# VH-VL binders against q9h9l3, part 160

Target 1, 176 residues: q9h9l3
Amino acid sequence: PRKMVAIDCEMVGTGPKGHVSSLARCSIVNYNGDVLYDEYILPPCHIVDYRTRWSGIRKQHMVNATPFKIARGQILKILTGKIVVGHAIHNDFKALQYFHPKSLTRDTSHIPPLNRKADCPENATMSLKHLTKKLLNRDIQVGKSGHSSVEDAQATMELYKLVEVEWEEHLARNPP
Below, E stands for the ipSAE of ESMFold2; O stands for the ipSAE of OpenDDE; V2 stands for 0.75 times the mean of E and O plus 0.25 times the DockQ between their complexes.

## First folded at step 10 (VH-VL)

Design i45 (framework fv_fezakinumab; at its last look DockQ between E and O 0.68; V2 from the best seeds 0.00; counts 0 for: pae E 5.7 > 2)
Fold by ESMFold2, look of step 11:
Structure i45 (fold): chain C 176 residues (1-176), chain A 123 residues (1-123), chain B 111 residues (1-111)
Amino acid sequence: as target 1 above (176 residues)
Amino acid sequence: QVQLVQSGAEVKKPGASVKVSCKASGYTFTSYYMHWVRQAPGQGLEWVGWINPYSGDTFYAQKFRGRVTMTRDTSISTAYMELSRLRSDDTAVYYCARSGTYYWDSGPRFDPWGRGTLVTVSS
Amino acid sequence: QAVLTQPPSVSGAPGQRVTISCTGSSSDIGLGYDVHWYQQLPGTAPKLLIYDNSNRPSGVPDRFSGSKSGTSASLAITGLQAEDEADYYCQSYDSSLEGWVFGGGTQLTVL
């Protein structure tokens, strides 16, 4: 079968009033949770708001960060042709300026069987932190220093595995 | 009702520039890509490029790089395409068309399209 | 030259079924990207006819349908009517070009 990876990204604020989300870190893990990619990324435009409380990104991280164009090329080479798992993954693809095929995309924020396992409304958008706590008995995004995209990507893959058989069969019957 | 209203037809000489406008209404302008697609008389559709109205980022098909500039004015929900150093084979109808970025909107398809702006380049 | 290949023309009698093929490559349709179809009546802008391979927008008759397999897609029109006479374009995304790509168009004639 087709190889599977999980991705998570951290964004900073660019553009007017820092409202545009630009990629500043990306982590990719394989099916077993091994890290395939983890880099700080320098956006091509001025950073207005580091959003450090959530992103974990500080000015010091940008000093040796990989320029966006180069990082994007590296990331897309890993993602192309694979099933890509993420949480609210449309935000990650938007920040990458990348269109991944819908048939190869899995979004743990919108999987009804996963919500059911967590005793959550089937059509609700669920946070990664809450799903991970309820279903994996694990606290992620702990502390005041922002999120870890490696930790989040690993959690996302583990969550998907809980429903993988059921959801892959569903998608085979109901192509996106 | 979602619609795209384009500026009127233009007649230009070779070497000139043209700027076509596309005013959006009935939706949040900054939430969707705006594309430009052209069609020479009797020929097929040719993608020119896109602009992200939220960020201002653009991407142009290689054929047009160096001659096309896409801009927008978010205060009036209007996208613009400027094509410079016109030549006779730039004669075409230029369409604007909206697309989404992912499956949570209209998707990567073009819907709706503007009515088109005829640009004629002749000496 | 068009990235996606369509036959230049197709014809059918009223009431019959016709199909229009759209063939891409391993970097577009073959990589899993969806196919969309547009109808262009003479002198008008293209109109979305089929999206995401097989979905029909509101207002498009059920006699239009789409499918995709491998590197190819197909538009089927049943119950052919005179007003179906138009140009039809397929469209997808190509990762190697990082761009939206169209077929060369198919002129449908109703005999």
Scores: ipSAE 0.153, ipTM 0.714, lowest interface PAE 5.7, mean pLDDT 89
Fold by ESMFold2-Fast, scan of step 10:
Structure i45 (fold): chain C 176 residues (1-176), chain A 123 residues (1-123), chain B 111 residues (1-111)
Amino acid sequence: as target 1 above (176 residues)
Amino acid sequence: QVQLVQSGAEVKKPGASVKVSCKASGYTFTSYYMHWVRQAPGQGLEWVGWINPYSGDTFYAQKFRGRVTMTRDTSISTAYMELSRLRSDDTAVYYCARSGTYYWDSGPRFDPWGRGTLVTVSS
Amino acid sequence: QAVLTQPPSVSGAPGQRVTISCTGSSSDIGLGYDVHWYQQLPGTAPKLLIYDNSNRPSGVPDRFSGSKSGTSASLAITGLQAEDEADYYCQSYDSSLEGWVFGGGTQLTVL
């Protein structure tokens, strides 16, 4: 049996006009929601746009942040060989420059039974905030000071646990 | 209509550098990774590395680190691979190939491939 | 040396079935990474034949099929035709190398 973790990352804008998303924080929680990793991460490129309203990242968080190369190594050590749960998780993996096996990846933005439980169209891509409110009766990403990646990772794991048994059975019968 | 067009064959002496180009058309250049793969005469395929044309980020296979540099020019949808300090065993056809950045956008499979650029290293 | 292991050659007569194996390790195919297959006709660039273990791109005949189990993958070609004479390469991703890896290639001869 493989262990399971949930991940959520915060990105800042780098490159021309701040259009490139670069990793600036990563949180990883275990099955029970305990924090395994939570660090601010210094991008190798100049930060053009902190995107603070969404990321919660401010210049002060970068002062002693872990350099990207070091943080990436630490994160990949935790993820390798585990089932990794995330929401729109491809964005997190792209920011990490990491390819996780599809068979060990669970994306709560693309699980039809989860949308069904939330009374949403099965093929729609629903936000983490919406699914968490509908299914867990919890408000996350509140206010204008940015998101907590710990809060998002914990919510993501709890959402997955609502459909885990039926979805794992589905995947065993219909391998990705 | 998606097409990758590579530069022509090169003949180089040991110790020289070679820069191969790969011009993309028929798709959004910055939405896919560009890979470089080489094949020595009569041998198999060997992955060299990738570049993300959007960010300019690169990742190289350990064997080529310190000798290979990948760049791109988004204004002309062209990727470049430069290999320095050439040896006779660098003689190969060098291919560019497109991949998705993750499973949602086509996945990390290589499609299409350029026709290849033969680089011959001889004294 | 190639990271993934393929037989160097296979042969079959027209109309027959052949299979080409691709064996990896616990850091690539065994870790769950997908396997892709490429066909390389003499003097040409490789062409995607099978992706994500068993899927065919548009234009690839259903005579070509792929499968994956444990640390290995297999390409099956049924109803062999002379035009299938080519080199075939498997590909996956290796977590310890953090890169794409290829099999050594299999030369298919149609008798």
Scores: ipSAE 0.672, ipTM 0.875, lowest interface PAE 1.5, mean pLDDT 91
Fold by OpenDDE, second read of step 10:
Structure i45 (fold): chain C 176 residues (1-176), chain A 123 residues (1-123), chain B 111 residues (1-111)
Amino acid sequence: as target 1 above (176 residues)
Amino acid sequence: QVQLVQSGAEVKKPGASVKVSCKASGYTFTSYYMHWVRQAPGQGLEWVGWINPYSGDTFYAQKFRGRVTMTRDTSISTAYMELSRLRSDDTAVYYCARSGTYYWDSGPRFDPWGRGTLVTVSS
Amino acid sequence: QAVLTQPPSVSGAPGQRVTISCTGSSSDIGLGYDVHWYQQLPGTAPKLLIYDNSNRPSGVPDRFSGSKSGTSASLAITGLQAEDEADYYCQSYDSSLEGWVFGGGTQLTVL
């Protein structure tokens, strides 16, 4: 079986009116929750909106941030060939401007058995915060300091583990 | 309807630069990536690189790094590819082609294509 | 030169079935990336023929079909017609090159 990692990214706003979502932090954890990667990333364009209340990103974090192209290379090297787990992971991959194979992607925001386990509608999109509370009895994204991408990645991995066997069997019968 | 209209044929001398344009219409220019692909006479397709028109970020094939520059003007929904230090083996039809930003839109398939721009490099 | 391997040429008579193979590696098709196919009629730009291994865009006849297995993909054309004479290219993504790659192209001749 392939190695599995979980990813979570934080984005800031760049471009006109800060509407461009640019990668500003990326965290990757392994199956056990160990941090494989956690870096602040410097967007190529001027940051207009740090989106701190959500992203947790502040100006001070960008002082020694890794340039985007360099960070992207490092991240891709980690992800290549692995099953990548994330929540609403399309946002992370879009921010990376990266295509991971669909067959190697696991999005916890689109796993019906996970929602069912949390007594949620199977076809609904539930937040990571909600699922984590319901299924892991843990509070994440608490406070006003913004999200922790490491914490979110770890929670995502733990959630997936709850339905891993069932979902992997489903995917084997119904490959994307 | 979605269209990609490219600039006309170019004739250049070795060492010169060429800039090809691709004007997009019928869709939101900044919501899709723009790729450049070239084809030498009687040869196959070769991917040159892509640009994210939204952010302006570019990614080039290794073969062309240092020699190719992709840009865009969002105000007129136009992508540009400039190739410098031209050589005879750069003679080819250069295509622009659209792809999605991820699998939920149109993914990494190229559709549609421009009609191509012939660039001839000769002494 | 091309990362994906295609036969240089295939031929068939009208009404026959032909197949074009596309062989990749563990860093592209074998890694799980989807394969797309393009048809290029003489003197024209490539046109998307098959996407995501086996899907047909609107306007593409159902006599065109695609499949993928392991490190290889295949394009099948049934009920071959004269208008099918063209070059066909497979495409995927190569993680080692961090870019899209094409097959060398296959020239289909209708006899």
Scores: ipSAE 0.900, ipTM 0.944, lowest interface PAE 0.6, mean pLDDT 95
ESMFold2 (binder alone), look of step 11: mean pLDDT 91; pTM 0.932
OpenDDE, look of step 11: ipSAE 0.896; ipTM 0.942

Design i46 (framework fv_fezakinumab)
Fold by OpenDDE, second read of step 10:
Structure i46 (fold): chain C 176 residues (1-176), chain A 123 residues (1-123), chain B 111 residues (1-111)
Amino acid sequence: as target 1 above (176 residues)
Amino acid sequence: QVQLVQSGAEVKKPGASVKVSCKASGYTFTSYYMHWVRQAPGQGLEWVGWINPYSGDTFYAQKFRGRVTMTRDTSISTAYMELSRLRSDDTAVYYCARSGTFYYDSGPRFDPWGRGTLVTVSS
Amino acid sequence: QAVLTQPPSVSGAPGQRVTISCTGSSSDIGLGYDVHWYQQLPGTAPKLLIYDNSNRPSGVPDRFSGSKSGTSASLAITGLQAEDEADYYCQSYDSSLEGWVFGGGTQLTVL
C-alpha cells in the first residue's frame, strides 16, 4: 500500500480587490499526524487581504515566508506518489496549481460513509469543523486567531482513518 | 462557442524573438489554464508550458526555461507566448490550448486548440 | 524522444478494427495520471478524441474507445473509415518533469 499524507492550505487574497486566492501556508502530515511540512509561503503578487480571521495569516508571517515556486517544489516532492487526503482538497490543489492523480486523492468532503457516520446526508458537503466535532469530539478552528493548517490536516487524516477500510474497498471496486 | 484565435505566421532570423498571441472567446478566460504546444514540421507534439490567466503564474517545460515568457491580458482575454534567442530548430507550428484548473472543470485535457501559428526561423 | 511511446504507424482496411498503444512509465501513466488522446487530421490542429482514459467528448463517434491499465493506454478504432486517416497522440502528466507529455504520435493509414 502507498503511503498516505494529509494536506491543508491557507490562502490570502491577492490581485484586484484581493479576489485572487494565493497560497500562504501549507501543512502536510503523515498517517500518524506527524508534521512533514509546515511553511508560510510568499505569493508572487502583493497581498491585498490576509483573510486573517480564517487563514490565520498575518503580515509578520510573510517576512521570512518561502517563495511560492520554491515551496511548490518542496510540496510536490512530498505529495508525489502518495495518497493525499484533504478536505475540499480541490481548493488546495488549485492553490498549488497542481494536479494529483484522481486515484490517489481522498477528499473527506466527498466521502458518503463519513457523512453517514456523522448522521449527515451522504451527499451533503459538511465542514471539516462539523465533522471533527461530531466524529472526533474535538473543536478545531476555535477563536479569532484563524485556522491552523496543521490542526486541520491532522483532523482530516483522523476523519479519513475512521472510514479508510470501507472507502478503500469501495474505490477498489469503483475506481475513479 | 469556445474559440481560440491565434496570430498570423511569423518569419524570424536566428537570435530574434517571436511573440504569438491567442485570443480566447466563448468562456471565462481566467477560469481555465492556457497551454502552449508546438509541433515541428513532420514531428510530434511538444508541450512548452502553461499560464494561469487568473494569477499570471507560469510553468514552463525545462527545455524552454530562460527562453520562453508567457503572459496574458485579461482585459482582452488574450494569452501571449514569447520565445527568444530563436534557433532553426524552433521552426514549428505553435498552438495554444485550453485546460481546466482542476478535474471538476475539464481537468488537464486540452480542449479546444487554436489553429496554430507557424513560426519559421531561417537565415 | 517522446516520453510516452507509441507505434509510429498503424494501418487497416475500411471496416476493420485497429488499436494504438501508448506506453508510459512509473512517473506518468503508471503513477495514476489519466491519459488523453488527440486526433490530428492532415494540415489541422489536434482535436480532443478521448479524455480521462475512456471518455468521449461530444461529437466523437462511439467507434473510438480508450482504455488504461498499468503503465499503458490504448486507443481502439472500430469500423475504420477513410476519414480516420490521421495522426493520433496520447497525452499524460509526468511528475518527474513536472509537465504534460505526449506520445510520439501514430500515423494511421486507411488502406
Scores: ipSAE 0.898, ipTM 0.941, lowest interface PAE 0.5, mean pLDDT 95
Fold by ESMFold2-Fast, scan of step 10:
Structure i46 (fold): chain C 176 residues (1-176), chain A 123 residues (1-123), chain B 111 residues (1-111)
Amino acid sequence: as target 1 above (176 residues)
Amino acid sequence: QVQLVQSGAEVKKPGASVKVSCKASGYTFTSYYMHWVRQAPGQGLEWVGWINPYSGDTFYAQKFRGRVTMTRDTSISTAYMELSRLRSDDTAVYYCARSGTFYYDSGPRFDPWGRGTLVTVSS
Amino acid sequence: QAVLTQPPSVSGAPGQRVTISCTGSSSDIGLGYDVHWYQQLPGTAPKLLIYDNSNRPSGVPDRFSGSKSGTSASLAITGLQAEDEADYYCQSYDSSLEGWVFGGGTQLTVL
């Protein structure tokens, strides 16, 4: 049987005008919500825009942060062979420069039954904050000082668990 | 409509470098990865690496690290692959090929392919 | 050396069925990565024939089909025609190499 983990990453702006998203923090939790990994990560390129309002990353977090190459190796060792849950997870995989098998990937922004439970159109892309409030009656990403990737990963796992039985049955009948 | 047009054949001496171009049209250049794949005469396909045209990020197969450099120019929707310190066994047709980026792009399948650029390395 | 294993050649008569195998390992196909197939006609670039194990791009006839099980994948061609003479390559992703990998290619001869 394959284990399941949830991931959420924070990105900062690098490159011209800070338009490139580079990994600056990654959090991974297990099925029960226990933290398996949570590190600040130093991008290999100069940070132009910390995007602190959303990322919660500040210059102080980059002091002694784990270099990207090392962090990536640690993260991929955790993800390989596991079912990985995320919200709009393609952004996290892009930041990691990582290709996870789609048969082992679960994106809570693209699960029609989850939207249906939230009284949202099945094919709409709903935010993690909205789905968590609607289905779990919890407020995440509160305030304007940045998001917690640990909180987001934990919420993402709990959201997936609401539809896990139904969705795994669907995937077994309709392989991606 | 979607098309990849590659530069013409090159003949190089051992130790030289070669730079092959791949001009994209018919789609948003920065929304897809560009891959380079080579094929030696009578041999199979061998993946060289990819570039993300949006960010300029690259990833190279272990065999080519230190000798290959991939770049792009977004103003002309063109990707480049430069291979240095050429050896006779680098003689091959070099293809560029487009892929989706991740889960929602049908994964990393290669479609379309350029017609290929023959690079001959001989003394 | 190719990472994925294919037979070097296969042959059949017009109208018959042929199957081309593609064998990987626990770090690629066995890990759940999808298998894609390419057709390469003599003197041309490869063309996508089957993607994500069993899907056909627009314009590929239903005589071509793909399947995947465990660490292996197969391409089946029914109603074989002379124009099917080509090299066929499977492709997947390998987690240990962190790269795209190809089979060694199978030359199909229509007798």
Scores: ipSAE 0.605, ipTM 0.844, lowest interface PAE 1.7, mean pLDDT 91

Design i47 (framework fv_fezakinumab; at its last look DockQ between E and O 0.62; V2 from the best seeds 0.00; counts 0 for: pae E 11.0 > 2)
Fold by ESMFold2-Fast, scan of step 10:
Structure i47 (fold): chain C 176 residues (1-176), chain A 123 residues (1-123), chain B 111 residues (1-111)
Amino acid sequence: as target 1 above (176 residues)
Amino acid sequence: QVQLVQSGAEVKKPGASVKVSCKASGYTFTSYYMHWVRQAPGQGLEWVGWINPYSGDTFYAQKFRGRVTMTRDTSISTAYMELSRLRSDDTAVYYCARSGTYFYDSGPRFDPWGRGTLVTVSS
Amino acid sequence: QAVLTQPPSVSGAPGQRVTISCTGSSSDIGLGYDVHWYQQLPGTAPKLLIYDNSNRPSGVPDRFSGSKSGTSASLAITGLQAEDEADYYCQSYDSSLEGWVFGGGTQLTVL
């Protein structure tokens, strides 16, 4: 059996008009929800838009943040060879400039049984906040001060565990 | 029709730089990564690196770091690869090739490919 | 010296079956990365033949099939035709190199 972790990243806006998403925080938790990694990360490019309402990132968090190159190396050491769970996880992988194997990737925004349990259309993309409220009766991403990537990673792992047995069986019969 | 059109053949002396272009058409240029792959005469395929045309982010194979620079111009849907301090063993056909991301399509398969640009490095 | 290992050549007669192997390591194919195959006809750019281990792009005949197991992948060509003479390359991603890697290529000769 392979080890499993969940990841959630916060991104800030860089590039023209702040339209590029650059990694500014990453949290990784193990199967039980224990934090393995949680660091603020300094993008190599000028931050145009902190996107604080969603990211929770403020200028003060950048002062002692880990430079992107170093943080990326640390994160990839944790992810390599593991089943990685995330929500809309390809955005996180893009921000990391990282290609994780599809066979070891679990995206809770695209797991039909999970949507079914939440009384949502199987092929719809539902937000992490919505699925967590419906299935775990827990409110995450509350208020206006931004999201906690630790909280989001923990919720993502718990959501995956609700469908783990049936989804792993599906993947064994229908390899991605 | 999805197409990648590359610039014409180049002849350079050792120590010079070369810049090859790849003009994309028939799709949204910023939705796919652009890769560069080279092939020396009679030899196999060798990956050089990729650029994300949306962000301008690049990643290069270790062998080429310090000598290669990839850029793009989104206004004309064109990607560029510049290789500096050329040596005779840089003589190769240089291909651009499109790949997806997990965000935009099924993964990092290379499709389509440009027809290639022959770069000859000789004294 | 390519990262993925392919036989340098294979041959067969028209109508026969050939298989081309592609052997990687625990940092690429063995880590779960998909394998893609490209066909390169003489004087042309490579063309995608098989993607994500076993899938065919539109226009590729079902005579071409791919498979993957452990640290290796295979391309099978059945009903060989003269038009199949080409170089065949496998490709995957290597986590240690953090990049795409190719096999050394296999030249197919139809006798």
Scores: ipSAE 0.682, ipTM 0.870, lowest interface PAE 1.3, mean pLDDT 91
Fold by ESMFold2, look of step 11:
Structure i47 (fold): chain C 176 residues (1-176), chain A 123 residues (1-123), chain B 111 residues (1-111)
Amino acid sequence: as target 1 above (176 residues)
Amino acid sequence: QVQLVQSGAEVKKPGASVKVSCKASGYTFTSYYMHWVRQAPGQGLEWVGWINPYSGDTFYAQKFRGRVTMTRDTSISTAYMELSRLRSDDTAVYYCARSGTYFYDSGPRFDPWGRGTLVTVSS
Amino acid sequence: QAVLTQPPSVSGAPGQRVTISCTGSSSDIGLGYDVHWYQQLPGTAPKLLIYDNSNRPSGVPDRFSGSKSGTSASLAITGLQAEDEADYYCQSYDSSLEGWVFGGGTQLTVL
């Protein structure tokens, strides 16, 4: 079977009024939750809004951050050929300026069996925080210091494991 | 109406440079990637690279690295491709093409294309 | 040499069905990347014909269809008409080249 990783990213505001989301941190974990990659990333544009309450990114993190083009190369090398798990993962791929194959992508915000386990409508989009609390009895993203992309990637992998057998069988019968 | 309007044909000598423009209208220029694709006479399509029009970040096909520079001017919604140290086998029609969705979960596709700019490299 | 392999030419009589193959590798189509198809009429720019393997943009007749399986994709054209005479290109992403790749093109002749 293909190796599996989970990814989570944090974004800052760039562009006019800080409305553009640019990659400022990326964390990747393996199936067991071990960290394979965790870097602060310097966007190629001026940062207008660090969005610290949600992103956890501060100006000091950018001083020695890896430039976006270098970080993107490192990240894509890790993702190539692997099943990539994420939550609302299209936002992470957009920030990476990258398209991972649909057949190798798993989005915990859009897995019907996972929603059913959480007593949620099958096609609803549920937050990572809500699913993690309901299904893993864990509180993530606690406080006002911002999200941890390592914590979030680890939670995402554990959520996927709850439905992995069922969902992989479904996808084998119904290729995207 | 989404349109990509390219600059006119160019004739260049070997060793020179050419800069082709592509003006976008009918959509938010900075929300989509711009790609460049070329087609030599009687030949197929060859991808040259892309530019992120918001950030100015670029990514070039390996064959063109060191000779191609892609830039843009967001105030006039225009992308540029400059190819230097021209050779006779750089004679081609150069197209700009918009990448499909900015949200990458469906994969990019090229829609629309500009009408192309013929660049002829001849002694 | 094109990364994706297409037959250089195909032909058919009006009203017939023709297929155009597009064969890739384990680093592109075989890794699961979507295939798009473009029609290029003589003297014009390419035009999107099929996207995401099998979807038609508005204005493309339903006699054009696409499919993907394994390392290959196929464009089918039924009810051939003289106006279908054009060059056809498949396109995908290749992870080993880190870029977008096209087939070599197929010249369709309507007899």
Scores: ipSAE 0.007, ipTM 0.555, lowest interface PAE 11.0, mean pLDDT 87
Fold by OpenDDE, look of step 11:
Structure i47 (fold): chain C 176 residues (1-176), chain A 123 residues (1-123), chain B 111 residues (1-111)
Amino acid sequence: as target 1 above (176 residues)
Amino acid sequence: QVQLVQSGAEVKKPGASVKVSCKASGYTFTSYYMHWVRQAPGQGLEWVGWINPYSGDTFYAQKFRGRVTMTRDTSISTAYMELSRLRSDDTAVYYCARSGTYFYDSGPRFDPWGRGTLVTVSS
Amino acid sequence: QAVLTQPPSVSGAPGQRVTISCTGSSSDIGLGYDVHWYQQLPGTAPKLLIYDNSNRPSGVPDRFSGSKSGTSASLAITGLQAEDEADYYCQSYDSSLEGWVFGGGTQLTVL
């Protein structure tokens, strides 16, 4: 079986009025929650909005940040061939400007059994914070310092593990 | 309707540069990637690269890195592909083609295509 | 040159069924990337025919079908018609090249 990793990215605002979401941090953890990658990433364009309250990104983090293209290459090497787990993962892949095979993608924001387990509507899009609290009894994304992509990636992996067997069987019967 | 209108045919000498344009209409230009694909006479399709019109980020096939520059003007929903240091084997019809940014938004399928721009490189 | 392998030509009589194969590798189709097919009529730009292995865009007749298995994909055309005479290209993504790749193209002749 393929190795499984979880990913979470933080984005900052670039371009006119900071409306462009640019990758500023990426964290990848393995099945056990061990950090495989965690880097601040420097967008190619000037940062207009750090979105710190959500992203946790500050100007000081960009001083030695890894250039986007370099970081992207590093990240893609890790992701290639893996089952990649994420929450609302399309945002992460979009920020990476990367296409991962659908058959190797697991989005915890779109797993009905996970929502069911959390007593949520199966077809609703629940936040990572809510699911983590409900199913793992753990608080994430607390405080005013912004999100921790490592913490979020770990939580995402843990959530997926709760429904892994059931969901993998479902996907086997219903390939995307 | 979604349309990609490309600039007219070009005739260039070896060593010169060519810049082909692709004007998009009928959709939000910045919500889709723009790809460039070329086809030499009687040959198959060859992917050149793509640009994110939203961010301006570009990704080129290894073969063209250092010679190709893709740009866009969002104000007029137009993508550009410039190929420098032209040689005879660059003679081809160059297509622009739209794709989604992720597999949930039209994904990496190319649709639609421009009608192509013939670039002829000859002495 | 082409990363994906297609037969250079196929032929069939009107009403017949023809198939065009597209063989990739472990770094493209075999890695799980979807396959798309394009039809290129003589003197025209390619047109999306099949996307995500087996889906038809609006306007594409159901006599066109696609499938994928392992490292290969296949385009099937049933009830072959004269208007189907064209070049057909498969397309996928190659992780090793970090780019999109096409097959060499298959010329379909309707006899």
Scores: ipSAE 0.884, ipTM 0.935, lowest interface PAE 0.6, mean pLDDT 95
OpenDDE, second read of step 10: ipSAE 0.878; ipTM 0.933
ESMFold2 (binder alone), look of step 11: mean pLDDT 91; pTM 0.932

